# VHH binders against tRNA dimethylallyltransferase (miaA): the designs that were tried, part 6

Target 1, 307 residues: tRNA dimethylallyltransferase (miaA), of Elusimicrobium minutum (b2kdr9)
Amino acid sequence: MTIIIAGPTAGGKTDLALNLAKLIGGEVVSVDSRQVYKYLTVGTAKPEGEYKNGVYNVDGVNYHLVDFLDLDKTYNTGSFTADASNTAYNINKKGKTAIFAGGTGMYMQSYFGGMDVLPKADQALRAQLADIADKEGKQSLHKMLSEADPESAALIPSGNLHRVMRALEIFKLTGKKASELRTNGFADISQNNFMVYIEWDKEELNKRIEIRTQGMFGGMLKETQDMLAKGYTRNSPGLRSLGYAEVIDFIEGKKTKPEALERIVILTRQYAKRQRTWFARYKNMYKADGSALNAEQILAEYAAWKK

## First folded at step 1 (VHH)

Design n17 (framework vhh_7nfr_2)
Fold by ESMFold2-Fast, scan of step 1:
Structure n17 (fold): chain B 307 residues (1-307), chain A 125 residues (1-125)
Amino acid sequence: as target 1 above (307 residues)
Amino acid sequence: QVQLQESGGGLVQPGGSLRLSCAASGFTFSSYAMSWVRQAPGEGREWVSSISGSGDYTYYADSVKGRFTIARDNVKNTLYLLMDSLKSDDTAVYYCAKGSPEDLYEWLTEGFDYWGQGTQVTVSS
């Protein structure tokens, strides 16, 4: 019971995720390398919320993996994957759906692609393969893999029994080669997950970014002044978040407000372009029109995807 | 003792080319897939490319496909990454890694014991 909502910055991911969560009684897990930081709400586009029973809550919806990391700390895909696994487990344990929403593509790839979304282990088949290895030697299984999936056999050493058995298991259970399930070296996470990508016309998105940035500047300025007063600097990991260096340049008199805004807009548009390039690798996404987002329509598509 | 030593990084102009090398020792090189992984300042580790032990199969991240070529010389126990049409976004520390990270995303995040020291590539405007 997992839904993935992806899309470029300023694309409407948060509002779609919140509306969907309200419809199904779900909870949101943020997939965003910047929203993890405390104190930086406006410039990271973290949804404005309040703590209820120790959980960050946005308009009645529990919103996870935001607002917990000090600005001196770094966060990486391993930290995300561990935190996301624990968070999703706890959401599902309550009988609720986890809605993963964000634009940090590598975090999504690490969590969903690194998890075993392939066929579950078949104990009887594994016992049969183990018996063949015991009676005929480990090379016998690698030979079987070489015949069924030569590409996987070339990547997996013959002595790595676990990987050889898993690749054979996938082939025997599905008729598909493990090598065929890769997408440019990574699993296509959209193949086994209901994944929504919010699409925008380039010019429309660029205008949205410009308007949003203008509206965010005052809040970013206050946040930045507060953080500098606490002893953080432009070199603090959290303040390396997109836009804050430009706000610091404004505070220090190195940029005018228009110059700072122009630079933030350029960097944000470049980030959106990189996100579009990243997500284009996933071939089975449901593409939602950003200008006409409808959570009830997305829910209907999810129901159809599940059959 | 598995040891991986990268070299060939440096400062290059956009559109330029670099050839990275990784000298491997302490294991039967031709029996293992090898990978290149990079880490840009302030970002997590990103898989770049992998090559099978024989060299017959190669895999590339979409961001580098058509611009980078992974190769190996099993006689010299050396892995290569030939980088063409370099962009500012290619600026990162490049690491040589034993094996393929597709099965274990922990490899991309914390690194496994068999990562090298890394070599810095800077593409300057």
Scores: ipSAE 0.000, ipTM 0.218, lowest interface PAE 13.6, mean pLDDT 82

Design n18 (framework vhh_7nfr_2)
Fold by ESMFold2-Fast, scan of step 1:
Structure n18 (fold): chain B 307 residues (1-307), chain A 130 residues (1-130)
Amino acid sequence: as target 1 above (307 residues)
Amino acid sequence: QVQLQESGGGLVQPGGSLRLSCAASGFTFSSYAMSWVRQAPGEGREWVSSISGSGGSTYYADSVKGRFTIARDNVKNTLYLLMDSLKSDDTAVYYCARDLSEETYYDFWSGYSDEYFDYWGQGTQVTVSS
């Protein structure tokens, strides 16, 4: 019920995901730390769409986890895994396939590999647990941990109230055992999921990055000017997306257009190399030739992988 | 190209305070999450704290939470670790490390891995002793 499409920036992940979704009547879940932001379409390579029945829709395909976050807000692996879990559940409940497509490898690892980002301290819950310790003794909290997560209880002394409370907090807020998170963080997610990686020749990818950057500059400039006019700054989390600082430098007269473009190209190539290094850890991916992407072929491979 | 250089370590009595700094160069500092990792003599590496590229998200190991504060200055390209109420168990070499992306693995309960960091500083010694 799930297909994963991964690959470097400028690699064709979006078009492949959309074509696959059309063939099977599936829906796309974006795995991208930047496409979540509103208003930033061109520079984040977010597909252009429209809202249909409250859902962002791209050429007839529902496209999830894009275009919802204010530029002053942060988004992280914990936010992604919570949102992706809810989204995939709803897609699968309709009997449809969820197609996860993106290049943010840590998000994929967190969601599929069980590397959940742990919740921040809940002061109200900690106060409640502290009250239990005061009234019933700290052995009471260790007993609660023994019932919820026996493996963590075996490793954490009852006298270490802080660690006992943290393990209980994790369980109570997420429903997941701290002991499970300790062992599952390094799973090869390609072992148990149909995962496609779009491969490119280095020179061909570098050319695609250069052409794309040149073509997108005008749109990024307009987006950046509009956001600055709304009161956002270079320090707004959304505007720290790759390329926007260079566009701001151009607007402020600190860089010429050629200097801004050259810097964006360099940073984008470095990002693509980092993505290749990240995804090289997965040993059971189906490798698709980026220069000859074929959605029907990918679907046939998926059908064979499923049996 | 990428360089990370720690400073601010030293000898301090239990209950004392220290401020560690990590000077970063050769990359766009604000585009990367940063972490502090420590190693006590004869032990493996232990994650201490992480901060997202924006500084908007901070994370701490349970053993240091409430005592340590991680911070960054993206104008000066410097990462900080403010250590208060130091204990003898905090004695270790402290390393500054660059995460692979803007995001952090903020809790290493799943097990620590060096592969989540692509560059490391040389380390700075912190000794907590009477």
Scores: ipSAE 0.000, ipTM 0.230, lowest interface PAE 11.8, mean pLDDT 83

Design n19 (framework vhh_7nfr_2)
Fold by ESMFold2-Fast, scan of step 1:
Structure n19 (fold): chain B 307 residues (1-307), chain A 120 residues (1-120)
Amino acid sequence: as target 1 above (307 residues)
Amino acid sequence: QVQLQESGGGLVQPGGSLRLSCAASGFTFSDYAMSWVRQAPGEGREWVSSISGSGGSTYYADSVKGRFTIARDNVKNTLYLLMDSLKSDDTAVYYCAADEWYDSGEYEYWGQGTQVTVSS
């Protein structure tokens, strides 16, 4: 049993997820590439919580996949799907429902749509394919792809050896065509999952982003100063989270506070627009009005979806 | 938060040279293979060149091989395309694109493009 809550940044996903979890006795799994980082709470909009029995807890609700990653570490779809699978298993083992909530669409698609079954690079196989290209020409490799995966071959030019080699590597290591895995990765995950999308009027969302950013600046400044004091830099993966580079520019005297705030607002609005574009691909979502969110109503819609 | 910003395009005469740059931000640049893709007026997109995350491997379309050089600076998070012996057929909007190992080989991020015009 799974409920997916998606929507743009500043959209109210966290509050909706927490209220749903309280109604059904569930736990939340964060689908957010930024909230994974330790120390960065305000700027990542991580819900404020405390550890109870070794688990991050927000107002009585266990909240997973937040606050565990050092700022020098990167996180990707592969890491997310492995952690999410383990987390969901443990929630279900306790007889509870997992509520997945976030705005990182690629992570949702990867976990529910199977994108992360793609193999890692095989250096020996890559060397064999490179040798074939060197001795027989790039057309030989493209011909191999045409025979193994004609759909991928139609989309990838023979001269793009990197993409031809990757598609062949996928086929040779998995026995599945890259075109099939791409199609499965483009699978409408809302077809087989109860998926809620929080919708906002563009101008209302833009106003919410502006207010949120103004309210966050002081906390982000404190967090950023603390991280720089610990030896982290603008190049630390965690500090590449949206808004922190602008705060660093303010600290270094490269931007005034109004300039930093304006830039963070612009970047956040662009991110929200990208999220809207991404989630528009899912055609079976329940659209919830962001200005009138009601967890009881969402639960009733979920019950109806299970007909 | 991911941004790819191209620059260096312009008007150049046949036989001339241009250097395109792509400034990347909001992701771990060295984890991504980077590509240049172009689109001429009234035509589809054409792949031009790719470079691996480390910069150790480079690949070129036959139409540009021997004339163009792709390079990257992972310290500055910048991708380059040095274009020599330019021809009128090289006239196009040039896009910077990023490809991650975990994404089925599709380009995950695109820039807005920079216009290159080769004409007398």
Scores: ipSAE 0.000, ipTM 0.327, lowest interface PAE 12.0, mean pLDDT 84

Design n2 (framework vhh_7nfr_2)
Fold by ESMFold2-Fast, scan of step 1:
Structure n2 (fold): chain B 307 residues (1-307), chain A 125 residues (1-125)
Amino acid sequence: as target 1 above (307 residues)
Amino acid sequence: QVQLQESGGGLVQPGGSLRLSCAASGFTFSSYAMSWVRQAPGEGREWVSSISGSGGSTYYADSVKGRFTIARDNVKNTLYLLMDSLKSDDTAVYYCARDEGYDFWSGYEEYFDYWGQGTQVTVSS
């Protein structure tokens, strides 16, 4: 018994998921690489909740896979798949529907698609690749990628060291090309799951992102100051979440408030565009109009789908 | 800030040739790999060709190998697609795209971060 709700950041996924959960007595499982972190609520768009009987609860709905991970810990597709499997099992054994809601497409693909888990970051390998780049120049890594995975090399700018290293890391650890996994290694999870995608007009979504970002800055600033006071840094995995680096730049005097806000808006719009591109791969989604979201209509579509 | 503007499309007979151009502005052109992607009527997007930032590496879809040539002029900030021996199956809107790459680290794939408006290529039969 599962429902998947996907869509871009600022798209209304949380409200739709909560309203659906209330209608059917279900529970929500967050599909989000950032909401897992403790202490960061405003900048991660984690729904505001409280703990009831040891479970994070949002307006009467149990909300899983949020607010449990320390900022120094990493989280990836493998960690998500294991946690999601256990969480869904526990929801279903109570006779309830699990509603998966989020925008981290790779997490959805890993869990619902089965066996397409990507390797975790290998710090020793990354150190070796960084040493090669230091001794032979950054272009040397792109040349290595061109030889191992020419399709990925064509898509990744030679100067983008992080993306070149990740594509090489995937190849070196799995023997499989990242380009192959991207185009033909993944199952269409919308074929066997009721999957909703919240669609927005690009300009309308961009306006929502601007408004949201302006309203978030004060809360993000307080959260960031509190975390830095506790000894976390810009290198803490949790603080690498979108927007927090820009807030740290503001605190350190490297950006003015308007500069920080402008950068956060640009990055958030880019993230929304990447989400739209990712979810376009799924051919059998029910497409919901973001400007007219109706949980009762979605429930009716689910009832029709499961026949 | 970033802008991509295609030109050079049009109507051509089978066996004909066309040269597509894409004028880029708002970024350091030579630092980015660039691609051509097409979309035929009623079909999804199909990757056609890519070129590295330096122009030293080029890649082609099997359907166009030997017939199309991708090129770039980093002084003029322009991407080209030279299309020879055109077939009716090449009829599509052709898009110029800037490659950001992909980010498996964040759990999300990124292919192209900016697209042009597209230019129509029609090969009559």
Scores: ipSAE 0.006, ipTM 0.140, lowest interface PAE 10.1, mean pLDDT 83

Design n3 (framework vhh_7nfr_2)
Fold by ESMFold2-Fast, scan of step 1:
Order: C-alpha cells, then structure tokens, then sequence
Structure n3 (fold): chain B 307 residues (1-307), chain A 121 residues (1-121)
C-alpha cells in the first residue's frame, strides 16, 4: 500500500501526488528536508494548506511531514526515517495508501532501502564454491562469474577468490548481479516498490526553474523579513534552505534583486542536476513525462504492478 | 571551510570494541546534526548512525542497534562512535558527515578522509 513519487525540483511532484491521493483516498508523506520547517512555504515549495483535525491538509488531502520544525532545529536522515515509519504505520492502520512524494533522495533511500543492501554470507554456499575452487581451480569460479555477471568479472581479478565468491554468492542467493547492487550504494528501492520518476528535458526543466524562481521571490522576501524580525538569522538551519541566503543578501544590500534571482536559479539548477543523478541509480522506476502528467494513467500502472 | 578528521579505526577481532572520533572545524558544530556513514569493500555508502545538534536525539541503523553508541562533545567539537560486539560485517571505511541540506547524495556531506575498521580473526 505504498506509492513513491520522485523527481527533480520544479517537476510537478506535489500536484501529481495530490491528484493521485484524491483518486485513491490516500495520504501524502513529504520526502523533503526543507518542507519540514514552519513559516517557510514559498521558498521550500511547500504546498499551501491548513490544519484540519490537527493534520496539515492540502485541498482535502492529508499531507504529512511538513510544517512542524522550528527554524533553529536541524532535521536529518535518522529523524526522517523514524517519523516516516510512524506516519506510514498510522496511514496504513486506517486502510489507506501512503504516497511518498519528494526529491530528497537520501531520505527516500534510507527509509525504503534500509541498511542491508546485500545478502548476508551463506556459509554452506561458500563452502560449496570453495570446494569447486579446490577441485577445478580459481579460474573455474571466475568463468562462472563471467557468465552470471560479466561486469563484476571484469572488475574482480580471477586470483581474488573471496571477491569472486562474494559476487557469485550474491547472484546465487538473490538472482541479482553484484555489479548492479554495488552501483547505487544501497538496495535498489525501485525493485520492491512502485516508484514513479517525473522526467523532464534538461532545457525545459531549466526554463521552468527560472519562471518558478521569478514568481517565488516576493513571497520569499516577505517570509525572510518576517523570520529576521522574529530573531532568526542567516545561520538558522531553516534559513539555510536553498535561496534564502540570497534573499538575505538582497535585504542587507549585498546583492541587487537580479543578482539574487540569478544566483537562486543557478543553485536550483545545480540541485535539480544532483537529483537527476541520484535517481538515475534506480532501474525499475515508472518514467512519467513531466510535460504530460496523468494521475489516472499512473494509477492504472500501479494496479498492474501490484497485481 | 568545513573540515572533518576521523580517527580511531584499526584491526580488531570479532567481539572486540573500537572508539571512533571525528574532530570538526570550520562551522558552528552544535548547529548541525552529525552522522556516521560507512563504505564496505566493493560496496556503496550506508548510513550507520545520526545525532542531533544538541545531542538530545540519536538514531541507529537496525544492524548496529544495541552495539554502537553515537555521542558528541559540543565543547570540544568532536563526534564519537563507540562500537561494541564488532562483527566481520562491520568491516568498512567509516566517514564522519555533516548533514547540511540532506537534499541529495549522502557523500556530498562527507568532508573527512575516513578511518578503516577491519574486523577479522
């Protein structure tokens, strides 16, 4: 009962998640390191909502893990994992689907992937492989690895028996190549979860980022002025969110408005590129065209995936 | 300029203990959550433990719960990882990470060179 919506900043994740939640009666769990902060709505692209029955609600949809953290506090991978676990449990207890939507890749990976990315050693299998090596030579195991996982065989010298055996062990126990599992640093969460990735042409996404940033500046300025008036500073963790330092520089006369906007656009494009690189490691995502998002089509794909 | 320097690793037998340290400079230490991340031979990075800026909250990967303890000394700007009941699966390079934005790859927050932990008989 879980759907994951991932994609770059300015990609349309929030609207897609909300539309999907409305179709299935689900609830959204934000996977975003900045939307957790109170008071910062425009610059963090937090969906605008109101509290209903003690829960942040966006156009009839309960939206979790947003708008709860004071700007002087830090939020981290461990905090997210604990909060997300509790939130998903409560959503599922109600018989509803939890829709995880966001672009903070590390948070998503830590919650869904866990820490054990590879199977534990199987002593019986290792003894069997060691016997083959003793009877037929180390080259025999390397040939076996070449057939099962050519990429690992190219990386691991035939004389490195322990590494050859480990790669074969992974393949024999999981049916997955060690080369595939090693490339992402953690388990491929798209293998065991219905995961949607919103794809955009790089130039088109860059144009969307520029337009969005221009539209956000006024709201970010007001938010920043309000926070500084409350005693927060550029060193407050919440105000270290992308773009707010540039707005503070504008307020302090260190940047003109065009200079601040240009810098925010550059930083946002760099962030989007890092997100694209991060999510490229997942090999079983449903790729959704950002220019033609359709929640009904995604729901149909989910139903087919779930079986 | 953020600088993190890890130390305390070494070779230890299964069931042994090690204490890792990370000396931090170039930022206001108690304003940031800190994490330990490890990278086993031939594998990618995996999160081990995190501690809030104040030290009031700690979090652990399931594989290390009950065996490892994360702590910090905000006066000395030092992060610690006390590792008890070490297993061969704990063999890895351990990195100290400042959790800055948390918006992408975990390695973007890793500023230290790492310290090698090898658990072998």
Amino acid sequence: as target 1 above (307 residues)
Amino acid sequence: QVQLQESGGGLVQPGGSLRLSCAASGFTFDDYAMSWVRQAPGEGREWVSSISGSGGSTYYADSVKGRFTIARDNVKNTLYLLMDSLKSDDTAVYYCAKEDYGDWEYGMDVWGQGTQVTVSS
Scores: ipSAE 0.012, ipTM 0.341, lowest interface PAE 8.6, mean pLDDT 83

Design n4 (framework vhh_7nfr_2)
Fold by ESMFold2-Fast, scan of step 1:
Structure n4 (fold): chain B 307 residues (1-307), chain A 125 residues (1-125)
Amino acid sequence: as target 1 above (307 residues)
Amino acid sequence: QVQLQESGGGLVQPGGSLRLSCAASGFTFSSYDMSWVRQAPGEGREWVSSISDSGGSTYYADSVKGRFTIARDNVKNTLYLLMDSLKSDDTAVYYCARGEDYYDESGYSDAFDIWGQGTQVTVSS
């Protein structure tokens, strides 16, 4: 039981997801590389919420994968996929629908499309393989790889011990060939999932971005000053979120407020364009008019799609 | 119209150094943040480093901090990656990209819109 809501930044994904969740008693899973960070709410467009029974709650709706990561930590597709899988499992275990809402295309592709996930290093196995290379030469490991995974052996030179050992490690840990695990490619996730894309007229979206950015600046400034006071820097992963570098430049006297605002608007419009290009790859999305979003209509389309 | 062209890759021993260059044309280079992204055989793209439009801010993936240096020359419309203390794990095709990642260590960001053809870096003995 899953619904996917995608669309550009400033497109209304949060409000649509919340309204859908209220109609069906569902819960929202954020698909956003920036909303995961603690302390940064305004500039990441994280919905305003409060913790209820240990869960971030937005206007009565449980909202997952927001507000949990320290600014010094990185977050990637692997982290997202693991967290999203656990979160969706728990939502579905309660008999509820998980509503995935966001604009981070690679995270959606990783989770729903099953991107290649390789096992982590095994120190005991690596020591065993290193011992074999030491006693019998690194050519012996390449021969083992040729027997286990001929395609990987054809691509990896025998002299590249690191790559040979990694391919063998993958095979020995999973029973699957490294060559096969790396060939999933990018599936059209809209073919097997009910996926909504919120469409906007370019000029209207650009106006929404400009107005939003102007309204966000004061809050971003306060957040940025607070984080810098706590010892975080412009190099902290969380503060690399779109717009915060420009706010830091303003604080440091490198940009005027109008210059910072103009730069954030330009970067946000460029991001929205790249999101539109990314999501154009999915051919079976339900296209929703951003200016006339209707949660009841989306729910009716989902019911029809399930047949 | 817009183009990014990498050069400077090659074979190097572990512990060695390389300097990558990226020549930009067809757009106002000084108005864009620029990045280096790499892709090892069979793996997804991994973000390496970014530099702001003025060159005043630089960012690095944890795996390359202290070893790599990103730089730009806005007069020559050229981006650089200075790679020191190279490791076998650094073996990849290195791409010049217009834009900046939101620091996603998996190396992909919706923020990149123009890519170069890539230059191969092989670190092996």
Scores: ipSAE 0.007, ipTM 0.226, lowest interface PAE 9.7, mean pLDDT 83

Design n5 (framework vhh_7nfr_2)
Fold by ESMFold2-Fast, scan of step 1:
Structure n5 (fold): chain B 307 residues (1-307), chain A 122 residues (1-122)
Amino acid sequence: as target 1 above (307 residues)
Amino acid sequence: QVQLQESGGGLVQPGGSLRLSCAASGFTFSSYEMSWVRQAPGEGREWVSSISGSGGYTYYADSVKGRFTIARDNVKNTLYLLMDSLKSDDTAVYYCAKDSEEWYGDYEFDYWGQGTQVTVSS
C-alpha cells in the first residue's frame, strides 16, 4: 500500500503526511533531494526529529530518507530509487503503508514510473569538454550539441556552457537525447497510485514563501557558519541546497541580509513554479486545498480510490 | 514548443536609456515568474531582475536597483526591462529566462531566449 503526497515547497506536505501516518499507523518516505543531508535542517525544511531504534522519528512517526548523507556527497535519481525501494520493502514487510511525501518530481517519476536513471556526472568527460571549449571556443561545444540533439541546442544558448555540457554528457553516456527525456517516455504515475497534490493560490504561496524565508534565515546562518567551520565550502554538494549560497555571500560581506533574503525568496518561488509545472503532467491526482488540509478527508479519498 | 524572443538592445551612451522586450510563446505566460539574466564578455551569468506571474512582486539585483524596472503584459505575453541611467558595467547580452523542469539538476533557468546585446559606450 502506497500513498503519494506532492506539492510545492512551503505547501504543508510534511504536516499532512505526519497526520495521515498517525491515522493509519503508516511511515513516511521523504521525496526530497536536499533533506537527505545531515546538519542542514532549517534551510531544507527537514522535520525536526530524533533517532529511535536507528530510525529518524518525528512525533511518533518513522520518517525515512532524511538526515543520512554527508555534505560532500551527491544524491541523484538512481540513489533515491535504490534507497526508496529498500525502504518501501521494509515498511510493507511490517504490514504498514508507505507514505511518500515531497516535491522532487524527478525522484517520484524515477521510482514509481520506472524511468531510466540519468547518468552521474563524468569528471573525465567534463574535463575533456571543458578543454575543447578552452581551445576551440564554447561555440564548438554548441555545434556538437546541435549535431547530437538539435532540439536541446535550440533551447540552450551557446554561452551557457554548463547546460551545453550537461546535455552533451547525457547524450554521450546514454545515447539518449536530453530533449526526448523532457517530451515523452514518462508514465503517468497518478494512473496507478493514489497521488495527492497540495494546491495553493499563487499569491498566497508567495506570501508563505516570504514569511518562511524570513523565519529561516537565523537558523540557516547558524548551520552555514558551523559547516564552514568544519571545512565545508560553497562547492560542497550539500551547501548547494537552495539558499545556502546566499547565506555564504552574506557571511562574506558580498550581500546584505535584505539582499540575501530577497534572492532566496526568488529562487524558492522559481522552484515552486518548477514543481507546479512538473506535477501538471499527472492527470489523475486528488487536488487538496493547501489552506484547508484535512488528513481524514485524504484518507476517505484514498479508501474510495482503492475500490 | 517554448520560445522566448528578445529585442530592444543596441548601442547607447552612458546615462542613456533602453527598453528590452521578450515575446513569449508555447506556455501559459501568466502562470510563470519571468526573469532577466545578463552575461558580460568573459564573465559568468548574472541575474538582473524577476517578476511574478501576476506582476505583484518584483525583485532586482543590487547593481541595478533603482535604475531598472521589470514589467510584463500578460495579454500580449511580453516581458519588459526598462533600463535607465545606463553604465559601462551594464554592457552584456541580456537573456529572457523562464524556470525549467529538473532535467539539468542545479540550473535555475532552463528556457532562455537567443539574447539581445546591450553596449554602453561612446
Scores: ipSAE 0.000, ipTM 0.153, lowest interface PAE 11.3, mean pLDDT 83

Design n6 (framework vhh_7nfr_2)
Fold by ESMFold2-Fast, scan of step 1:
Structure n6 (fold): chain B 307 residues (1-307), chain A 122 residues (1-122)
Amino acid sequence: as target 1 above (307 residues)
Amino acid sequence: QVQLQESGGGLVQPGGSLRLSCAASGFTFSDYYMSWVRQAPGEGREWVSSISGSGGDTYYADSVKGRFTIARDNVKNTLYLLMDSLKSDDTAVYYCARESDYDILTGYEDYWGQGTQVTVSS
């Protein structure tokens, strides 16, 4: 049994998911590329919780795939899909419903629809692959692709170096072969899953983002200072989470507090817009009014959807 | 919405030169790899060249390397193919295409222009 809750940042996904979990005795699986990181709670909008029996717990609800990754580690769609599969299996084995809640659309598509969403370019990895091509020739990269993904190697000529590199990049970043990915017309995950999307008026959401960002700054500042004191830097993957570079710029005297806040608000609004654009592709979602969220109503809609 | 419009094709003698242009509109041009693909009479489509969004990286089919140069002007939203030392085997309809990362197996392009005819003949 699975319920999916999607929506933009600052949209109320966490509260809805927690209230639903309490009603049905379910557990939450976070679909968020930033909440995975330890120590970064305020700036990632991770729900405040405590560990109970080795599991992160929010108001009596087990909340999975948060607060486990060191800031020097990367997380990708392949890692998410593997972790989410194991987590959902264990929740269902206990006879409980898994509630997937988040705004990282590519993770959601990867898990429910398969690996038909490609990761963004990794410049460090591409530099490594380019170096191999320069030193050992382009046939060397094609041989690497033939070993990792023989079907892609048969279809991509060695002279098309950027496509050879891209197929290797996909394999190295996701652990999955490019040949296993879909072409245009990727799976509409809302067709086969009960999926809720929290809708907001653009201006109302923008006001919520502005207020939230102002309230978060002090906590983000403390978190950032603590991480820098531990030896992490602006280049640590976890500190590349939205808003932390701006906080570091403030700490280093490169931005004033108002300048840092303004930049964080702009970036957050851009992120919310990208999320809205992403989720608009799913045609069978139940759309919930963000200003009037009701977990009992969502549960009634789920019951109706199953019939 | 998305539009790609090629121009610059024509009849040229072996050893001659042509410059193809492609005017792009309806998307953020600098965010996409762009490519040139050609199709000779009775043949399938053949990838010719690709250029990164910034223009910093270029790639060529072995058959055209050293003779063709791909370039872009991100201010004018225009893609170019400069063709030198043309051979009869270069005779084809040349298509401007926006590259998608969606289907890497086939070199998937998600939008195509109508094409421009290049004929190399005496």
Scores: ipSAE 0.033, ipTM 0.455, lowest interface PAE 6.1, mean pLDDT 85

